# VH-VL binders against PRELI domain-containing protein 2 (PRELID2), part 15

Target 1, 189 residues: PRELI domain-containing protein 2 (PRELID2), of Homo sapiens (Human) (q8n945)
Amino acid sequence: MGVSVDVHQVYKYPFEQVVASFLRKYPNPMDKNVISVKIMEEKRDESTGVIYRKRIAICQNVVPEILRKSLSTLVILCWKKVSILKVPNIQLEEESWLNPRERNMAIRSHCLTWTQYASMKEESVFRESMENPNWTEFIQRGRISITGVGFLNCVLETFASTFLRQGAQKGIRIMEMLLKEQCGAPLAE
Short names: E, the ipSAE of ESMFold2; O, the ipSAE of OpenDDE; V2, 0.75 times the mean of E and O plus 0.25 times the DockQ between their complexes.

## First folded at step 5 (VH-VL)

Design r03 (from n04 with heavy chain D31G S52Y, light chain Y32W N93S L94Y W96L; framework fv_nepuvibart)
Fold by ESMFold2-Fast, scan of step 5:
Structure r03 (fold): chain C 189 residues (1-189), chain A 122 residues (1-122), chain B 107 residues (1-107)
Amino acid sequence: as target 1 above (189 residues)
Amino acid sequence: QVQLVESGGGLVKPGGSLRLSCAASGFTFSGYYMSWIRQAPGKGLEWVSYIYSSGSTIYYADSVKGRFTISRDNAKSSLYLQMNSLRAEDTAVYYCARGSYDEFLSDAFDIWGQGTLVTVSS
Amino acid sequence: DIQMTQSPSSLSASVGDRVTITCQASQDISNWLNWYQQKPGKAPKLLIYAASNLETGVPSRFSGSGSGTDFTFTISGLQPEDIATYYCQQYDSYPLTFGGGTKVEIK
């Protein structure tokens, strides 16, 4: 089984400000599950000006806590047999391609920790809005797939659905807060 | 102008090793995800291995896990597949392929090499 | 592993016919599916990505549809140059898996 979420948002701020806020998004007090984000690689293509970045995010693994709070003994016993769910943290790898000349940025993220029972991946684009060059369009697709855990599938599906939707909403709110704090009020039409 | 060129295929004995190379040109190699995909004579496509643009995240098909190693050298715009403990069932044309990205982002293989034949035979 | 079941394994049709190939995933993959064309002796070519998006430069007679577990690839008005084997491929999760392929021949 799997769950997916699609997001389409317009930030009423110039592309450069949105990208800068995105790159400074974490750590953030609004999302304490993200422990750290480190830039592992950064390269610039001299001919195109495209900047590639690889970042690793370390996040608190909240799945064991959610399962521990379950009232079902069967769910708890099944969780004890799934060793991957017992890791203290999960690692997310994010790769981005920033094109300052074309004013767009592609981002791909995926989970490094869950491979046997679950996969998580996310694709995003920031680009200059065609409606207004001082606005930035954000499109994001997220997917979590769960396999091979039997009795846990329904529980993990419910968690995955909630996780993706809450993550998307929280991410948008954090971006809006950072943009207002760092860049002032949104730009009118 | 965008192209991938494989090399290193050939005849190898069971239990032997072989290293495949894929040379990329016409695009910023370091910005793309890369895969090896194989096709046994007269059969369908089988994904072998996937490596993300930085080289830090790697996935393998169960059939090759522990025997094959994918790697890349972004400074040389090259992708590699080290194949150890080769079996007759590994006989196939091996393609390198580029993972696509664009405005809507997809994990599709939009550029493929011509393929290099690996024959595992005594 | 997500198993991709592709049908039919082969078909013969006349020039101008509508050809339909189906692909079924063993679990929900949303729209994370691509379609490829492989002509005899050549490397595969991407035709459709994300279930329904036509790759740049690909003729409009090719189309894809579906979501979840059931997917369809269609050639509207088969041409002689369309003689090839067609493959679906899921990219919802690893390992990446291909369908078994459908060989399209002209009568």
Scores: ipSAE 0.000, ipTM 0.511, lowest interface PAE 13.1, mean pLDDT 79

## First folded at step 8 (VH-VL; framework fv_siltartoxatug)

Design d1 (at its last look DockQ between E and O 0.02; V2 from the best seeds 0.00; counts 0 for: pae O 10.5 > 2, placed apart)
Fold by OpenDDE, look of step 8:
Structure d1 (fold): chain C 189 residues (1-189), chain A 121 residues (1-121), chain B 107 residues (1-107)
Amino acid sequence: as target 1 above (189 residues)
Amino acid sequence: QVQLQESGAGLVKPSETLSLTCGVAGGSFSGYYWSWIRQPPGKGLEWIGEIYHSGSTSYNPSLKSRVTISVDTSKSQFSLKLSSVTAADTAVYYCARGLDYYDLSDAFDIWGQGTLVTVSS
Amino acid sequence: DIQMTQSPSILSASVGDRVTITCRASQSISSWLAWYQQKPGKAPTLVIYKASSLESGVPSRFSGTESGTEFTLTISSLQPDDFATYYCQQYDSYPLTFGQGTKLEIK
């Protein structure tokens, strides 16, 4: 069973500024959970001008300690599978396709950790707002599917849902902060 | 306990430049946006502009051509200059602190006591 | 500029009354709305930020709500200390703008 979260945000800044802020969003003191971000691959299509970038982010495991403890005390300890949930860090892979000509960027992200127990995928797009060309629309869909944990699926799904929602909101807040800091106050139009 | 205090001449002649300074004491000057806000007698509030400790400024377009806000981080002060004043610029002028980046808010949680500036010949 | 239309301009009430002040934005401002209280001869003081968050030290009888572009400040039971002028302020976009104010006076 899976959990999905949809996010829609409008940044009142031009596309180029929003993209620039996004690409340097992490690491950030506002989110200490993100330990590091590394560019693994970057290439430009000369015909289309599309810029492809692959990045790996290392994040602290944000599973609540109370949940870890509860899982560790459960008879499921027999599975030794639960111990995998106690990893200190998780890895996320992000692929982005930036089209400067069309002024849009597509993003695909997925978790490289715990793939045998869960899959986490996000698809996002930045594009010019239809309401104002000087604004940038952000749309994101996140999905987490939990597998192989039996009766704990419900608990993990609830956690996953909360995680996705809170993560998305935090990301938006960080973006707003960065944009304000780097580009100044948004203008009313 | 962070405190803000306005200082400057309370009387300015028409066409001259209004000049005020806000001193910040009891807390960090960095990490906040610092604003000037005015209130004509018996009227509402008008935001004039703001400055960050780095020197970045934003002004109300209605006053932009006449307003200059500057900062002196070494003294934990920021200043307001309003040129070519008229009677319409008579008001109580407040300095205020905007909430920091963590709150992502430009709500003003700390205000100076305000200083009356009268434009009169 | 984003215009903030505040109503009513004057509100007469008695101690113990429940009162509501409304502020409407000319366009969407998300939740970036603050409420201030100002007493005569004094600087404004922050009451509510982010539409519904109570500023530290402010009594719990104060609350804020939002619905679209409409925002309300409610005082559940008026106290003598609450009679003042209240202002809403948006900080979604610059320039920052205030409502016209609502004078809450004793009936």
Scores: ipSAE 0.006, ipTM 0.586, lowest interface PAE 10.5, mean pLDDT 87
Fold by ESMFold2, look of step 8:
Structure d1 (fold): chain C 189 residues (1-189), chain A 121 residues (1-121), chain B 107 residues (1-107)
Amino acid sequence: as target 1 above (189 residues)
Amino acid sequence: QVQLQESGAGLVKPSETLSLTCGVAGGSFSGYYWSWIRQPPGKGLEWIGEIYHSGSTSYNPSLKSRVTISVDTSKSQFSLKLSSVTAADTAVYYCARGLDYYDLSDAFDIWGQGTLVTVSS
Amino acid sequence: DIQMTQSPSILSASVGDRVTITCRASQSISSWLAWYQQKPGKAPTLVIYKASSLESGVPSRFSGTESGTEFTLTISSLQPDDFATYYCQQYDSYPLTFGQGTKLEIK
């Protein structure tokens, strides 16, 4: 079974400003769940100008907190006995392909934690808006499947959908705050 | 141009393991998701699973207990093993490439020619 | 699993006809739908992705549209090369699933 979450946002700032803010989003004081971000690899294609980066993000594991608030006491008690989900931190691998010439950027993220029990991938694109070249379109899709946790798989997938949507909304809010702080008010239509 | 080619035994005995390899030529292996898809003769298509060049996999739950997909990035190859086969596993098996990273993956823009695998005693 | 239901299962048409093939998803899949063409003895080839984006090298007579959970593939003026079986495929969520196919035959 799979869970998917789609996000579509238009930032009313030029592509270059949005990308600069995105690259500073981790770590960010507003997002306390992201502990650290480290660049593992960077490659530049001189013929196209495309910049590839691979980063590792370390995040606090908030899954137990979300489940505690959203489920009955009995289900939460059963959840607390599943030791594989009780790690302190979650590792995410992020890859990005930035094309300054075409003014687009692709990002892929994978969870490195729990890979034998769950798959999570997130793909997104920043690109110049068709409505206004001074605006940036952001499209993101997350897909997650939890396997091997037994009878709780569908319940956990539902809460993972909520988690992904809340994380995306928080990420958008952080981006808007960073853009306003560094670049001023958004450009009007 | 990028080309995909399936290879492996075309005849497999019941209860044994079906094993196929897909070779990728003429393009980048990195940055793409790679899938196995099968089609029983005269029937529709079934997605088996996918793998990323990092080794990360996702499988069709209907086949999960019997399927292993693996990758050898140094050879630009990925493989399928399907254990405990029966006559119901007789199909043309395709390998396929997911869309480019700008197009948000898992539609399939390049397919191998397909190879028929028959499960028979 | 998301079921993809195509209609019609068989469509007879003549060169020059405008034809439409429909695919319905059992739940919302946003725009994450692809169309494939498959000729006898050959692998499928991608025609449309993201519901309405034309794959490179595909003739402009092919187009895709969406409305809610219903998706259509349209060929505006059928050519001899277009007689084939067509499949839709959702890629919104796992497992990835295909429609049962529509065979487009010469009348």
Scores: ipSAE 0.483, ipTM 0.809, lowest interface PAE 3.0, mean pLDDT 83
ESMFold2 (binder alone), look of step 8: mean pLDDT 92; pTM 0.947

Design d2 (at its last look DockQ between E and O 0.07; V2 from the best seeds 0.00; counts 0 for: pae O 7.4 > 2, placed apart)
Fold by ESMFold2, look of step 8:
Structure d2 (fold): chain C 189 residues (1-189), chain A 120 residues (1-120), chain B 107 residues (1-107)
Amino acid sequence: as target 1 above (189 residues)
Amino acid sequence: QVQLQESGAGLVKPSETLSLTCGVAGGSFSGYYWSWIRQPPGKGLEWIGEIYHSGSTSYNPSLKSRVTISVDTSKSQFSLKLSSVTAADTAVYYCARGLDYFGSDAFDIWGQGTLVTVSS
Amino acid sequence: DIQMTQSPSILSASVGDRVTITCRASQSISSWLAWYQQKPGKAPTLVIYKASSLESGVPSRFSGTESGTEFTLTISSLQPDDFATYYCQQYDSYPLTFGQGTKLEIK
């Protein structure tokens, strides 16, 4: 029962500016669901110049609010019976590979909470736009499945997919705000 | 160059547990998704599941709760256990590496495969 | 689960022919499709990823295209080494699923 969400955005700013703003994105007052972010590991490959980082993010669990806003009786009954969804916080592992030479940055994240019952992962890349070398393309792919909740897996995957897309759109708005604040107006063609 | 090698018993009795290990040599274990895929003789391919070096897993629901995939990052290896096997589980079992970064679940490197026969 | 349906199941062709193999997904999978070649007694090898990107070391006579939920593998001038079974695989959503295979045989 897999569900995926794809996002594609072009920031009209050079790669270096977009990456710098991304690295400052959290903690951010505009996204209060992200409680804390801690760098766990950082390595630089001297032969390629690639910078690897691993971070752990702690986020508020918004699943109870999503279920509360549901009008489906079946979803509400599932919530009453599925105590594993009631934890207060979610842990996410984020890894990044910044390649300044090739002017790209790959990012991979996955959920550390509920790992026995659910799989969530995201893969992203920032890279120079093919349309304009002063612009940055952002491509993100998220995939979610819930395999341990029985007959409600498809319903919960659908709600999680909606949440993931809405979270990605919020992230894009935050990035646009940070870029305007740090770097001024977007570049024209 | 990266090489994958499957190992484990080639004969398993019905109702017992199939157990395989994939060793990864000649490259990085971290940063990739690792999968088990099987192919019954003369038939197509079936994805069993995947694991990341962190221990995060995703399984094919068709195998229910019979499958466990685990990882030992210190040895650069990952393992498959499939419980309660029947003759339908007779297949060539492959381990495989997912593509890096954006294409993690397309498989660019495969082990040679090992035939596991379930027979009494 | 996303069902991947290949056609034809068996394709007979001669060296030098242009051949096409199609794969249809039961729902949208964007470009998250791979093609594999498998020779008897061997593991599959990746030919195409992301619907149209050639894997390193694959001859340029192989190409992939997509239109909606239909994906096509093309071999422009068939060589003796190309006789094999070909599988498509979606990697858009879990569980990952393969087509049933197309056996490319010498005529």
Scores: ipSAE 0.405, ipTM 0.788, lowest interface PAE 3.7, mean pLDDT 83
Fold by OpenDDE, look of step 8:
Structure d2 (fold): chain C 189 residues (1-189), chain A 120 residues (1-120), chain B 107 residues (1-107)
Amino acid sequence: as target 1 above (189 residues)
Amino acid sequence: QVQLQESGAGLVKPSETLSLTCGVAGGSFSGYYWSWIRQPPGKGLEWIGEIYHSGSTSYNPSLKSRVTISVDTSKSQFSLKLSSVTAADTAVYYCARGLDYFGSDAFDIWGQGTLVTVSS
Amino acid sequence: DIQMTQSPSILSASVGDRVTITCRASQSISSWLAWYQQKPGKAPTLVIYKASSLESGVPSRFSGTESGTEFTLTISSLQPDDFATYYCQQYDSYPLTFGQGTKLEIK
């Protein structure tokens, strides 16, 4: 079973400004769940000009304690393997491909934690808006697949869906704030 | 309403290059991925490749070595070149608009298609 | 490449019938699956996208479902205008690939 979440946002700022804000988005006091972000790899393709970056984000585990306890109790009866849900932090890997020439950036993210129980993948793109080339369109699709928890799958899926949506919204808010602070008022239509 | 129209020679000799152009009218050319798709007579559909208005392309590996897709944003057109054609390349060729933000996903608008016959 | 296998290849049905066409992917494609209708001599038209989303203008008798790598297109009550060839298409990964098609013909 899986949950998909789609996000679409238009930032009324040029691509370069949006990208700059995105790269500095975390850590941020507005999202305390993101503990740290580390760049693991960065390389530039000289032929295409594409800049590849790999980052690891450490996030606080926000899975409700009730769910964790419930799962633990149920799973204690079934091989104690749900101890993984009790981890304090989760890790996300993000890969980005920035193409300054074409003014687009592709992003792929996936969770490195709980891979036995859930698979979370997100794909995002920043590109020029169809409406205005001086605006930046952000599109994201995310999917969480939950396996191995049986009857709790639906509950977890609901949680996951909410989590993804809220996370996305929070991210957008942070971006908007950063853009406003750094670049001023958004560009008029 | 957005309309797509294919144009080009309907007859190509073996080993020559197939050349088609798709004109986009009635809507924005920018912001979309544009694809070429072909359908041999009585057969299914094959995706050839796509191009973004910025020029970014993706090709079907099966055709990559022979395919070139280009774009002219000033004319709201994109084109297909398929080199070294054989009888196997005889098909109705469609241009289509993709909705996917990562490339062509679902194609919501299609041209009427143009038959290209490879024959001596 | 991801192979999309449709079944059946030919489906004979009558007006008013409920029909289901199946498409199976060779691997997971999430929900990135579209369905097209194609009438003879015409270009395909989008019916369903993202496995279950109905394209604008498409009658509500059309619906799509997904289960794992299996996808279905269902027409709840066939109308004369529905007889055509249907194709599934995945857009999870490049290259984009289509099913071989299902010809829905009048019985």
Scores: ipSAE 0.018, ipTM 0.578, lowest interface PAE 7.4, mean pLDDT 87
ESMFold2 (binder alone), look of step 8: mean pLDDT 92; pTM 0.951

Design d3 (at its last look DockQ between E and O 0.02; V2 from the best seeds 0.00; counts 0 for: pae O 10.4 > 2, placed apart)
Fold by ESMFold2, look of step 8:
Structure d3 (fold): chain C 189 residues (1-189), chain A 122 residues (1-122), chain B 107 residues (1-107)
Amino acid sequence: as target 1 above (189 residues)
Amino acid sequence: QVQLQESGAGLVKPSETLSLTCGVAGGSFSGYYWSWIRQPPGKGLEWIGEIYHSGSTSYNPSLKSRVTISVDTSKSQFSLKLSSVTAADTAVYYCARGLDYFWSGSDAFDIWGQGTLVTVSS
Amino acid sequence: DIQMTQSPSILSASVGDRVTITCRASQSISSWLAWYQQKPGKAPTLVIYKASSLESGVPSRFSGTESGTEFTLTISSLQPDDFATYYCQQYDSYPLTFGQGTKLEIK
């Protein structure tokens, strides 16, 4: 019933640079699937210094494109039968907690589209690397819980690992590009 | 210090609905996943489901058709309803908090309520 | 569902002993495993998260290790307060699942 994907990356840049690049990541010309990002809430906890931010991202729905290119006849047939998957845009809710004192940042993302059929979520952390204080560790896990009717399960099962893995790989490439352009080549490589 | 407290009826008749509320005190409600977990007397632990402050839920498939978890963020409370109960639903019911968001581990449980026994009997 | 198999079901030991409790996952769960201690009539308490990280306030005599799909909880020098039932729990994939428990008893 569940799908889980783990990602671990070390950016060879200091925490502050990685976070600054992450916060500017969207809109980004290299990721045309993200149409808009709007800050919905922002607040600071006086006792801890933690900065909370909630954003809504509107993304191009690439599910029909991925399904059209599928090698599985079953997935293609499910896609043709499921009109709910043909919405033009996907909404993602992103929450972040930036802790400047501890030099870490947590991010949670939830898909707001299709929630009647599946719960899709990602949790991420940026933190200073124990190996080198000028490097930043990025840990991300994506999980999906299937709760929908059977006709959607075949689509969600096929899509989930591919979507989470390929999305994470694209996100890492964008981050590396932003860091190189804005902060120079990684040092101590 | 954060504390969780279960409340609700300790005796439920067969075929009726078990209803429990968990109150959260002494800490932030927002930013955590909240779970219900049960333990039949003398037996092991079973995860029932979880809820986020936004209302997003995930349920154990073995209970999915009978379980509803809801949240009231303004009261720092979340609740469990389990319908159509039988004697097999007799257990100690715990509410629990997932780990802090900085650990990418919302589904390990660092704080538990003391538990409340719910007996299903006529 | 990911099945978590604990062994042994009952472990008898004396104060000062080194004890180990094993938990095996039916598939890879990476390091997404927690260990809990439960005393009679009480709620479980978290001992280890992420396979090997000690929860705040847990004595350093507790440790966790992993090898493939096997996970081990070790108590290096058993204290009277450590006699309890121990549960492992995976949190890699839904549904979240627990082992059936290991009761650690005084010899």
Scores: ipSAE 0.406, ipTM 0.785, lowest interface PAE 3.7, mean pLDDT 83
Fold by OpenDDE, look of step 8:
Structure d3 (fold): chain C 189 residues (1-189), chain A 122 residues (1-122), chain B 107 residues (1-107)
Amino acid sequence: as target 1 above (189 residues)
Amino acid sequence: QVQLQESGAGLVKPSETLSLTCGVAGGSFSGYYWSWIRQPPGKGLEWIGEIYHSGSTSYNPSLKSRVTISVDTSKSQFSLKLSSVTAADTAVYYCARGLDYFWSGSDAFDIWGQGTLVTVSS
Amino acid sequence: DIQMTQSPSILSASVGDRVTITCRASQSISSWLAWYQQKPGKAPTLVIYKASSLESGVPSRFSGTESGTEFTLTISSLQPDDFATYYCQQYDSYPLTFGQGTKLEIK
């Protein structure tokens, strides 16, 4: 059992500007759920120019709030009895491979929290748009695989669906606002 | 361990050009943003500008018309020129390395030179 | 330009004291704030980056917090080596700007 979301977005800004905004996307007042981001590892391949970066993000656990809004009273009551879901924060690991020569960046993210119940993974790519070299294409695939059983499946499924959809949309909005603020109006065709 | 060292004339006459060089040793020069920061005696810090190893620059608008920062990657050096100096340009000048958030420009400065005093006087 | 306003300008305290220095940004800078320590005749040294991340080698008695556009540097228990001038610096937007500084002196 799993939920997947596909995102395709075109930012009408040069690749370098989009990457810069992405790397500074969090923490942000627009999304207070992201508490901290730490660089854990950074490597540069001198031959290829590829820059590898590993980051850990700590995020506020918003599952209780999401569940409160979307689930029946019975499900909420059941969830309240599951103490393991009541962690204050969740951790996400992000790996990125930036290729400045080719003007692309690949990103792989996964959740380090609750891995015994679910696997959350995201794969993303930033690349120069084929339509306009001054635009940047963003493609993301997110998937949450639920491994739990019983009533937890329902809870996790609801969370997965809501989290992926809202998270993706929020991320795009934040990026657009940052780009506008930092780089001005988007480039026209 | 990476070390930064400022060099240049410590005395400059009014209307002349201040010229300093920062040498980077003990680490990679490529892949970082390098900044000049100054501090007048008894006062706070002012960011002058930065340069990436590729030559991309950003300047403080307050000084942009008078400032030129250049880089020599073959020597692991970057330089500052400040034209038309006045007494107000008297300060300790520091070179510094910014933390590496790629493509985002300079962030916090984790490595500093010792600083060099430049006095503008006739 | 983003203005960074520190308070107080001068802070007198004793060894063992808990002290807090505040920096306010004129606009939102997210968490892109650094704190520096500077001793007389020396270059500044990085203490905190990204508002609350402790630089490597810095004692754990140093900490940073953020709330909106307000940022604080706290020293939980002052040591003799901590008396210096502290500066905040934003790196959210160009030009990079510093606070005016806070001189932490011995009472």
Scores: ipSAE 0.006, ipTM 0.558, lowest interface PAE 10.4, mean pLDDT 87
ESMFold2 (binder alone), look of step 8: mean pLDDT 91; pTM 0.945

